# VH-VL binders against TBCC domain-containing protein 1 (tbccd1): the designs that were tried, part 25

Target 1, 147 residues: TBCC domain-containing protein 1 (tbccd1), of Danio rerio (Zebrafish) (Brachydanio rerio) (a4qp31r305to451)
Amino acid sequence: PPGSRLVLMSQVCKQTLAKDSEKLNDVNIKLHRCSEAFIYLLSPLWSVTLDKCRNSTLVLGPVRTSVHIQSCENVRVVCVAGRLTIGGSFNCTIHSLTPTRPLLLPGNASLTLGPFHTQYPTLEDHMASAGLAVVPNLWNQPLLFGV
Key: E = the ipSAE of ESMFold2; O = the ipSAE of OpenDDE; V2 = 0.75 times the mean of E and O plus 0.25 times the DockQ between their complexes.

## First folded at step 15 (VH-VL; framework fv_roconkibart)

Design n3 (from g1 with light chain N58K; at its last look DockQ between E and O 0.89; V2 from the best seeds 0.00; counts 0 for: pae E 2.5 > 2)
Fold by OpenDDE, look of step 15:
Structure n3 (fold): chain C 147 residues (1-147), chain A 119 residues (1-119), chain B 112 residues (1-112)
Amino acid sequence: as target 1 above (147 residues)
Amino acid sequence: QVQLVQSGAEVKKPGASVKVSCKASGYTFTRYVMNWMRQAPGQGLEWMGWISPIFGTEKYADKFQGRVTFTLDTSISTAYMELSRLRSDDTAVYYCARDYGFKWEFDYWGQGTLVTVSS
Amino acid sequence: DVVMTQSPLSLPVTLGQPASISCRSSQSLVHSDGKTYLHWYLQKPGQSPQLLIYKVSKRDSGVPDRFSGSGSGTDFTLKISRVEAEDVGVYYCMQGTYYPYTFGQGTKLEIK
């Protein structure tokens, strides 16, 4: 069922990974220790976790549940997501559309939040599929937790 | 038909900057990545980097980081490559080339722009 | 950086005879997505490079079937079954798997 599958992408280094396959639909994605990478996952996703990624750019299709960024450095993330959480990250920039207030966990430094303003041909359909077609954007209203 | 037409030859002094244009036609400009390469006289090809109009992302080779800038004017389907602090060893023919679908295979190339750097 | 090594660098060939060019990479070119981004280009005299083969063995549109590509991992080969006059130029292999993308030195094919 949706949200039951996990795809681990570990140690993607010095390369571009671009996918727009239906096989990614409603899948949980974990990006682990990616470095100097450009990653484009242009499908409606269930959840995305970035763990210990560095010097990378990530452009994600709409994420139905949550995008979680943990222990990342010099990472740029572009995403539409139901929820956004960021912890332990340094010099990261997140451009997002999220109907819930971003949750900033302890350990962040030099964090930049901005609005989502990217487009690709099938984005609208993907947003609809992810249940995020018409929602408010609270990207600039973060909550600090345990800070 | 797909065409990439580049600006004319340039002659520059060391320390100056040069901006080469690449006008695309025959396809949807924003859907393809534009790459830049150069070729010194009598030498091989060297990759400089790419820019993606759709995602607004660019990648520069480390050799040129901080000295090269890729820009776009989507209204006229044109890509630009600006190289600053020119040196004599920057003398080369510069090429733009289309990347089909992030596959890093360049199926169409511009005709090239000769940039000569001399004192 | 991934080093691409071509051999030979000079290739004189008689018309109608076959030709073969080798390209070796300093490390495996298998991408994280499982594909191998090794491509071949031809630069005819006074022209821009043009794509011949992409992803090791796929011919680009309009490329004659006398051209073929093969290989895996770190060793790749471009073959021409019967060389024609229009095949004269410099052939380059290129890897698009790792940054920075790198080219071989080029192989200059000439008619004897």
Scores: ipSAE 0.906, ipTM 0.949, lowest interface PAE 0.5, mean pLDDT 96
Fold by ESMFold2, look of step 15:
Structure n3 (fold): chain C 147 residues (1-147), chain A 119 residues (1-119), chain B 112 residues (1-112)
Amino acid sequence: as target 1 above (147 residues)
Amino acid sequence: QVQLVQSGAEVKKPGASVKVSCKASGYTFTRYVMNWMRQAPGQGLEWMGWISPIFGTEKYADKFQGRVTFTLDTSISTAYMELSRLRSDDTAVYYCARDYGFKWEFDYWGQGTLVTVSS
Amino acid sequence: DVVMTQSPLSLPVTLGQPASISCRSSQSLVHSDGKTYLHWYLQKPGQSPQLLIYKVSKRDSGVPDRFSGSGSGTDFTLKISRVEAEDVGVYYCMQGTYYPYTFGQGTKLEIK
């Protein structure tokens, strides 16, 4: 069933990990303690959590529910997501398309938000499957919580 | 037919910069990652890094970080490598090579560009 | 950095005889995706390198079946069942699993 599986990708270091497999369709992804990595997950996803990642670049297919970035340092994220939440993170850059206002939790410093600007061949089909085919982009209207 | 055609040989003085071009044809330029390698005279091959046209991302080998810059002009399907603050041990043949982006393979290479750095 | 060590560095071979080239890595080349990104290239005299074998054992398009690759983990082998005159050149193994990507020193194959 959609949204029932969790895939943990832990300690991906000093390599490029690229996946576009249908096995990731509608899966919850947790990226944990990845460093010096380029990670491309080009499938329609259910949710994504980045936890304790550093010095890495992540390019995600459309995420139906949420992307949560926590305790990350020097990370670049490119995503289309239903919701975007960032907490406890330093020197991170997020380029997004999201129809909800990004939520900025306590503990962030030196964050850069920008609009989504990436294209890959199946992107439009993936956006449709995630329910994000034609939505407004609120990347520049964050909500601050507890800051 | 897939081709990667590089710019001609260069002779440079220490401290100068060189910019090598790599023009691609016969395939969709934005679908592939462009890699750069070099080969000093009588030596083996050394990877310098890559640039991705589709994602706007690049990686430089640590040895070259701060001295090398990769750029692209997608309108003419051309990749560029610029190496600054040249030293005598930068004398080498420089190659571009494409990679599908999921395989980390180099299935087509440019013909090579000799860069000679001498005082 | 992953060090790639080839042996022999020089390989004189009689036409029609087999040849074997060894490549050893300083650490396992198994990627986090479970694949092994070990590749073999041939650089013929005066030419750019060309891909022969990718991911340990897969021949690139147009590569004769007398070329084969094998190995796992840290130990890899390229074999030529019957050496032909067109096989002369320098053979390189290469790992694409960990940054920086690294090549072996090369094995120069010559006809005696």
Scores: ipSAE 0.510, ipTM 0.846, lowest interface PAE 2.5, mean pLDDT 91
ESMFold2 (binder alone), look of step 15: mean pLDDT 92; pTM 0.922

Design n4 (from g1 with light chain H39N; at its last look DockQ between E and O 0.92; V2 from the best seeds 0.00; counts 0 for: pae E 2.3 > 2)
Fold by OpenDDE, look of step 15:
Structure n4 (fold): chain C 147 residues (1-147), chain A 119 residues (1-119), chain B 112 residues (1-112)
Amino acid sequence: as target 1 above (147 residues)
Amino acid sequence: QVQLVQSGAEVKKPGASVKVSCKASGYTFTRYVMNWMRQAPGQGLEWMGWISPIFGTEKYADKFQGRVTFTLDTSISTAYMELSRLRSDDTAVYYCARDYGFKWEFDYWGQGTLVTVSS
Amino acid sequence: DVVMTQSPLSLPVTLGQPASISCRSSQSLVHSDGKTYLNWYLQKPGQSPQLLIYKVSNRDSGVPDRFSGSGSGTDFTLKISRVEAEDVGVYYCMQGTYYPYTFGQGTKLEIK
């Protein structure tokens, strides 16, 4: 069923990973220890977790549930997501469209939040598929938790 | 018909900057990544980096980081490569090339732009 | 950086005879997605490079079937079954798996 599969992408280094396959639809993605990478996952996704990634850029298709960024450094993330959570991260920039207030956990420094301004041909269909076609954007209303 | 037409030859002095243009036609400009390469006289090819119009992302080879800048004018389907602090060893033919399918396969190339750096 | 090594660097060939060019990488070119991004380009005299083979063995559009690519991991080969006059130029292998993308030194094919 949707949201039951997990795809682990570990140690993607010094390369570009670009995927737009239906095999990614409603899949949980975990990006672990990626470095100097450009990652484009242009499908409606279930959830995405970034863990200990560095010097990388991530462009994600709409994420139905949540994007979680943990212990990342010098990472740029572009995403449409139901929820956005950031913790323990340094010098990261997130361009997002999210109908819920971003949750900033402890340990962050030098974070930059901005609005989602990216487009690709199938984005609207993907947003609709992810249930995020017509939602407010609360990217600039973060909640600080435990800070 | 897909075409990449580059600006004309340039002659520059050391320390100067040069900006080469690459006008694309025959396809949807924003849907493809534009790469830049160069070739010194009688030498091989060297990759400089790429820029993606759709995603607004660019990647520079470390060798040129801080000295090269890729820009776009999507209204006229044109990509630009600016190289600053020119040195004599920057003398080369510079090429733009389209990335087909975002897979680092350069299926169409510009005709090249000769940049000569001499005192 | 990944070093691409071509051999030979000079390739004199008689018209109608086959030709073979080797390209070796300093490390495996298998991408994290499982694909191998090894391309072959031909630069004819006075022209821009043109794509011949992509992802090891796929001919680009308009490329004659006398051209073929093969290999895996770190060893790759471009073959021309019957060399024609229009095949004269410099052949380059290129890896697009790791940054920075790198080219071989080039192999100059000439007619004897």
Scores: ipSAE 0.910, ipTM 0.950, lowest interface PAE 0.5, mean pLDDT 96
Fold by ESMFold2, look of step 15:
Structure n4 (fold): chain C 147 residues (1-147), chain A 119 residues (1-119), chain B 112 residues (1-112)
Amino acid sequence: as target 1 above (147 residues)
Amino acid sequence: QVQLVQSGAEVKKPGASVKVSCKASGYTFTRYVMNWMRQAPGQGLEWMGWISPIFGTEKYADKFQGRVTFTLDTSISTAYMELSRLRSDDTAVYYCARDYGFKWEFDYWGQGTLVTVSS
Amino acid sequence: DVVMTQSPLSLPVTLGQPASISCRSSQSLVHSDGKTYLNWYLQKPGQSPQLLIYKVSNRDSGVPDRFSGSGSGTDFTLKISRVEAEDVGVYYCMQGTYYPYTFGQGTKLEIK
């Protein structure tokens, strides 16, 4: 069933991990302690969590529910997502298309938010399958939970 | 017919820069990652990095970080490699090679561009 | 950096006889996706390198079936069942699992 599986990708280091398999359709992804990596997950996904990743670039297919970025450093993320949450992260850049206000939790510094600007051949079909084909982009309207 | 055609040989002085072009034809340029390698005379191959036109991302091998820049002109299906602050040990044949979606196959290579660095 | 060590570095072979080239990596080449990105290339005299084998054992299109690859982990082998004149050149193994991508030193195959 959609959203029932979790795929953990831990300690992807000094490599490119690229997947576009339909086996990743509608799965939950957790990326943990990845460093010096390029990670391309070009499938419609259910959710994505980035935890304790550094010096890495992540390009995601459309994420139906949420992308959560926590405790990351020097990470670049490109995504289309239902929701976007960022906490405890330093020197990160996020280019997104999201129809909800990005949530900025405590502990962030030097974050850059920008609009989604990436294209790949099946992107429109993946956006449709994730329910994000025709939605507004609120990337520039974050909601802050500050000190 | 897939083809990668590189610019001609160059002779440079130490401290200068060189920009090598690699023009692609016979395939969808934006579907492939462009890699750059070099081979010093009588020596083996060395990977320098890649640039992805589809995602706008690039990776440089650490030893070239800060001295090399990869760029693309997708309107003419051309990749460029610029190496600055040249030294005599940068004398080599420079190759471009394509790779589909990070498969690391390097199935087509350019003919090579000899860059000679001498005073 | 992952060091790729080939042996032998020079391989004189009688025409029609088999040849074998070894490639050893300084660490496992098993990628986080479970695959092993170990390739073999041939650089014929005066030419650019050409792909022979990708992911350990997969022959590239148009490569004769006398070429085969095998191995796992850190130890890999390229075999030529019967050497032909067109096989002369320098053979390189390469790993694409970890940055920086690295090549072996090369094995020069020549007819004796």
Scores: ipSAE 0.524, ipTM 0.852, lowest interface PAE 2.3, mean pLDDT 91
ESMFold2 (binder alone), look of step 15: mean pLDDT 92; pTM 0.937

Design n5 (from g1 with heavy chain K103R; at its last look DockQ between E and O 0.91; V2 from the best seeds 0.00; counts 0 for: pae E 3.7 > 2)
Fold by OpenDDE, look of step 15:
Structure n5 (fold): chain C 147 residues (1-147), chain A 119 residues (1-119), chain B 112 residues (1-112)
Amino acid sequence: as target 1 above (147 residues)
Amino acid sequence: QVQLVQSGAEVKKPGASVKVSCKASGYTFTRYVMNWMRQAPGQGLEWMGWISPIFGTEKYADKFQGRVTFTLDTSISTAYMELSRLRSDDTAVYYCARDYGFRWEFDYWGQGTLVTVSS
Amino acid sequence: DVVMTQSPLSLPVTLGQPASISCRSSQSLVHSDGKTYLHWYLQKPGQSPQLLIYKVSNRDSGVPDRFSGSGSGTDFTLKISRVEAEDVGVYYCMQGTYYPYTFGQGTKLEIK
């Protein structure tokens, strides 16, 4: 069922990973220790977790539930997501469309938040599939928790 | 038919900058990544980097980081490569080349632009 | 950086005879997605490079079937079953798996 599968992408280094397969639909993605990478996951996703990634750029298809960024450094993330959580991260830039207020956990430094401005041919369909077709964008209204 | 037409030859002094253009036609410009390579006289090919119009992302080879800039004018389907602080060893033919859908293969190339750097 | 080593660097061939070019990488070119991004280009005299083979063994559109690519991991080969006059030029292997993308030195094919 949707949201039951986990795909682990670990130690993607010095390369571009681009996927737009239906096999990614409604799966949980974990990106672990990626470095100097460009990662494009252009499908409706269930959830995405970035853990200990560095010097990388991530462009994600719409994420139905949440994007969680943890312990990352010099990472750029472009995403549409139901929820956005960032903790323990340094010098990261997030361009997002999210109908909930981004949650900033302790340990962040030099974060930049911006609006989602990218597009690709099937984005609108993917947003609809993810239940994010017509929602407000609260990217600039973060909540600080435990800081 | 797909075509990549580059700007004409350039002659520059050391320390100057050069900007080469690459006009694309025959396909949807924004759906493809544009790569840049160069070839010194009598030498092999060297990859410089790429720019993605759709995602607004670019990648530069470390050798050129801080000295090269890729830009786009999507209204006229044109890509630009600007190289600054030119040196004599920058003398080369510069090529733009299309990358189809993140295949990281270059199926169409511009005709090349000779850039000569000399005092 | 991944070093690409071609052999030979000079390849004189008689018309109608076969030709073979080797390309070796300093590390495996298997991408994290499981594919191998090793490509072959031909640069004819006075022209821009053109794609011949992509991802080890796939001929690009319009490329004659006398061209074939093979290999895996770190060892790759381009073969021409019967060389024609129009095949003269410099052949390059290129890896697109790791940054920076790197080319072999080139193999100059000439007619004897």
Scores: ipSAE 0.896, ipTM 0.945, lowest interface PAE 0.5, mean pLDDT 96
Fold by ESMFold2, look of step 15:
Order: structure tokens, then sequence, then C-alpha cells
Structure n5 (fold): chain C 147 residues (1-147), chain A 119 residues (1-119), chain B 112 residues (1-112)
């Protein structure tokens, strides 16, 4: 069932992890303590959490619910997501398409927000699958919370 | 048919730069990651890095960081490798090779470009 | 960096006889995704390298079935069941699991 599985990708270091398998469809993803990595998850996903990652680049397929970025350093994230939340993160860059205002929690410094410009062949189909095919992009209208 | 055609041999002086081109045909250029390798005369192969046409990302091997730049011109399906501040130990045949989906399987290679750096 | 060590470096073989090339990595090549990104290439005299075997044991399209790959973890082997004249060249193993991607030093196969 959608949103019922969790895939943990922990301590991915100095490598590229690339997946576009239908087995990731509607899965909750947690990326934990990854470093010096390039991670491409090119499937329609349910949710994604990045926790304690550093010096890494993440390119995500459309995420139906939320992308949470917590305690990350020097990370670049490219995503389409229903919601985007960032906290406790330093020197991170997030390029996004999101129909809700990004939520910035306490503890961030040197964040850069930008629009989503990435394209891959099945992206349009994946956006439709995630319910994000015809939504506005509010990447540049963050909400500051607790700061 | 898949083909990667590289620019011709070059002779350079130390301190100069060189730009090698790799023109792709016979496949959808933006679906594949382009890798660059080199091979010094009589020696083995050395990976220099990759550039992705579709993901807007690149990775340089640490050894070349700061001296090498990969670029693309997708309108003519061409990848470029520029190596600056050339040294004599940069003398090598330089190869481009494609990779699908980060498999590092380098299924098609260019013919190679000899770059000679001599004083 | 992951060091890839091939053995032997020079391999004279009699036409029609089997050949075996060893490749050892300084650390496990099992990727976080469970796959092993160990590949074999052949560089024939005067040519660019060509892919023979990908992910340990899978032959690339058009590669004769006399070529086979095996191994796991840190130890890998390329076998040629019956060497033909067209098999002459330098064989390289390569790992794509960890940055930087690295090649073995090469094994030169010659007909004696």
Amino acid sequence: as target 1 above (147 residues)
Amino acid sequence: QVQLVQSGAEVKKPGASVKVSCKASGYTFTRYVMNWMRQAPGQGLEWMGWISPIFGTEKYADKFQGRVTFTLDTSISTAYMELSRLRSDDTAVYYCARDYGFRWEFDYWGQGTLVTVSS
Amino acid sequence: DVVMTQSPLSLPVTLGQPASISCRSSQSLVHSDGKTYLHWYLQKPGQSPQLLIYKVSNRDSGVPDRFSGSGSGTDFTLKISRVEAEDVGVYYCMQGTYYPYTFGQGTKLEIK
C-alpha cells in the first residue's frame, strides 16, 4: 500500500546511488548520515527525510507529501514536493517546485532557495502520479518559523 | 549506431590549456552520463570524472579538481573536457565514454585524443 | 582510494588454451544498493577500450560466451575458456562503486 514502506539509506559515502525502480513508488525514504555522495531517486515517492547528511547532492523524483531536511551541511537538493521543511541546516541549496510555502525551522544558516529546473524523460508522468502535475510553485515564498 | 567522435591530436607547452571535444551520435545524448578517462603512453587507464547532461551535475576526480572543466553543448550533442595548467605528466590519450544510469559500464568509447605536453 | 590489483600483469598463452585473470580490490565493492560494480574491459592493440563484462559476470552485447566473469566482495576473476587470436590485448578490471573510480593496472594477453 502507498506510504506504508520505509527505505533507509544510511551512510552512503563517496558513491553515486541511483534508482528509478517502480519498487520505490510511493515509498517513504530516509537518507541518514550520507556524505560525499550523489543520490538520484527518480521515482514518484511518498515522503523523503534527509537527516545529518553532508557534502552531498540529492535529486529526487516527485514527492507526494513532504521533503524534510534536518541537520544537513553543504547539501544540494533538487526536488518536486507537496511540502518542503528545512531545519538545523548549514550551507545548503534547495531547488524546488512546491505548491506550499517552504517552512524554515530554527537553526538554519546560509540557505539558498531556487526554482526547480531539472528534467528527465518520465518526470511528467511521475508528477502526475504524485498529484503535482498542475500545481503552482511557491519556492520563493518561505515561511520562517521560530526564528 | 552509437558513435563518439573526438577532436584531433594536440601538442601543447607546459602551462597551456587544451580542450578536447566528443561529439555523440546514434542515441539520445541527454539520457547518458559522459565520462572522461586518460591513458599515459604505455600505462593504464585513469578516470577523470563525469558530467550529466540531464541532471545538471558533474564530478571531478580529486586529482584533477581545479584544473579540469567538463562542459556540454546539447544542441550539437557534444561534450568537452578542458584541462588547464598543463604539465608534462598530462601527456596521454584522452577518452570520452558514455554511461547509462550511473552503471559505470562505459559501453561506448571515443577513438581517443592524444595530447602531448612538451617543453 | 580503492586500489585494484590485477594478476598476472603479463599473460602469454597458447592459442586454444584457457586463460584466467585475477583482480583484487583493497575493499569490498558491494555498493549500498547491494550490487557489485566490477567491470572488465579489453583494449586491443591500437584501439579504444571495449566493455566485456559488467557487474562481475554479465557479458556485454556481442561478447563471445568463451568469456566469463566471477567473484565477489574483493576477489574477481575473468576467464577465457579457449583463447583466440582476436583476444590479444590488455585487459582491465574497473570498479564503479566508490569515488574515484579506479582501474587495475592491466593484464597484457599475448599468444605464444
Scores: ipSAE 0.383, ipTM 0.807, lowest interface PAE 3.7, mean pLDDT 90
ESMFold2 (binder alone), look of step 15: mean pLDDT 92; pTM 0.929

Design n6 (from g1 with heavy chain E105A; at its last look DockQ between E and O 0.03; V2 from the best seeds 0.00; counts 0 for: pae E 16.6 > 2, off the site)
Fold by OpenDDE, look of step 15:
Structure n6 (fold): chain C 147 residues (1-147), chain A 119 residues (1-119), chain B 112 residues (1-112)
Amino acid sequence: as target 1 above (147 residues)
Amino acid sequence: QVQLVQSGAEVKKPGASVKVSCKASGYTFTRYVMNWMRQAPGQGLEWMGWISPIFGTEKYADKFQGRVTFTLDTSISTAYMELSRLRSDDTAVYYCARDYGFKWAFDYWGQGTLVTVSS
Amino acid sequence: DVVMTQSPLSLPVTLGQPASISCRSSQSLVHSDGKTYLHWYLQKPGQSPQLLIYKVSNRDSGVPDRFSGSGSGTDFTLKISRVEAEDVGVYYCMQGTYYPYTFGQGTKLEIK
């Protein structure tokens, strides 16, 4: 069923990884220890987790549930997501469209939040598929938790 | 038909900057990554980096980081490469080339722009 | 950086005879996505490079079937079954798996 599959992408280094396959639809993605990478996952996704990634750029298709950024450094993330959480991260920039307030967990430093500004040909269809076609954007209303 | 037409030859002095243009036609400009390479006289090819019009991302080879800048004018389907603090060993033919559908291969190339750096 | 090594660097060939060029990488070119981004280009005299083969063995549009690519991991080969006059130029292998993208030294094919 949707949201039951997990795809682990570990130690993607000095590469561009671009995927737009239907095989990614409603899949949970975990990016682990990626470095100096450009990662484009242009499909409706279930959830995305970035863990210990560095010096990388991530462009995501619409994420139905949540994007979680943990222990990352010098990472740029572009995403449409139901929820956004960031913890333990340094010098990261997130451009997002999210109908819920971003949750900033402890341990962050030098974070930059901005609005979603990217487009690709099938984005609107993907947003509709992910249930995010017409939603407010609360990117600039973060909640601080335990800070 | 797909075409990439580059600006004309340049002659510069050391320390100066040069900006080469690459005008694309025959395809949707914003949907393809544009790469830049150079070739010194009688030498091989060297990759400089790429820029993605859709995603607004660019990647520079470390060798040129801080000295090269890729820009776009999507209204006229044109890519630009600016190289600053020029040295004599920057003398080369510079090429723009289209990336073909995330193949990380370049299926169409500009005609090249000779940049000569001399005192 | 990944070092690409071509052999030979000079390739004199008689018209109608086959030709073979080797390209070796300093490390495996298998990408995280499982594909191998090794490509071949031809630069004819006074012209820009043109794509011949992409991802090891796929001919680009308009490329004659007398050209073929093969290999895996770190060893790759470009073959021309019967060399024609229009095949004269410098052939380059290129890896697009790792940053920075890197080219071989080039192999100059000439007619004897």
Scores: ipSAE 0.884, ipTM 0.943, lowest interface PAE 0.5, mean pLDDT 96
Fold by ESMFold2, look of step 15:
Structure n6 (fold): chain C 147 residues (1-147), chain A 119 residues (1-119), chain B 112 residues (1-112)
Amino acid sequence: as target 1 above (147 residues)
Amino acid sequence: QVQLVQSGAEVKKPGASVKVSCKASGYTFTRYVMNWMRQAPGQGLEWMGWISPIFGTEKYADKFQGRVTFTLDTSISTAYMELSRLRSDDTAVYYCARDYGFKWAFDYWGQGTLVTVSS
Amino acid sequence: DVVMTQSPLSLPVTLGQPASISCRSSQSLVHSDGKTYLHWYLQKPGQSPQLLIYKVSNRDSGVPDRFSGSGSGTDFTLKISRVEAEDVGVYYCMQGTYYPYTFGQGTKLEIK
């Protein structure tokens, strides 16, 4: 079933990684301890978690459920997602298209939120597959939970 | 323990320049914006601008544009403020202060540096 | 520039009694993100300023709960429920919503 598989990408360092395979369709992705990396995952995804990543850029295809960004530093994320959650992160920039208000958990500093601006072939087909539309986009209306 | 330690008092002639240092400790220097303020004798506080070690950018209050320069040395966690073409009305205590992003307020201040400009 | 006007400029108070300081801005301080960047600082004699209240009503860590802030739009108030001897000094409001950031002229609180 969609969302039943987890792909862990750990310690991707000092490289560019690009994947657009249907093998990533509807998988959960965890990026852990990646540094100085450019990571492009251009498929419809189920969920994405970034944990302890540094000095990296991520461009994601549409994420059906959620993008979680935890304990990251100097990371740029470009995504289309059902939900966006950010906690414990510093000096990060997130460009997003999301129909729900981004959730900001405790421990963040120097975050920049901006609108989605990336286009690739088949993006519209991937958005349809993930059940996401271009409106509404609530990137600029975050919620703060916790302290 | 967050601490901002500024350089010592300066006495300058009109037309000279002064450079004040602000050494940070007890936190990750590159994660916070540094602001500069001054306080003339018997007067209130005046904001001069900020510098961001995160993005390498700065903002100056229009009053000081063209006379003030903020710089950083991230290797020693130190911020600098240089004010040129000094006038007697630049006599003041100069402060650095850390800007904490969630508060957007100055939560830690240096001890102040007295700059006296006299002929 | 946004002008910040404090009242009173001099505030003699009796120990243990309440005190109130007003701060008014020349324009609304509500940022486009819906938040209000109005802060209060205390400068004790011979010291650097210290943060008391940020974003209208939030006490900074270590600030006694006898300090409270309130207000909206253009009118703001700092209250001290029971003045202690250590509260003497000059209180400043500051706005951080618009460049340049600007301070009120200060309110000197003294024990009478």
Scores: ipSAE 0.006, ipTM 0.500, lowest interface PAE 16.6, mean pLDDT 85
ESMFold2 (binder alone), look of step 15: mean pLDDT 94; pTM 0.956

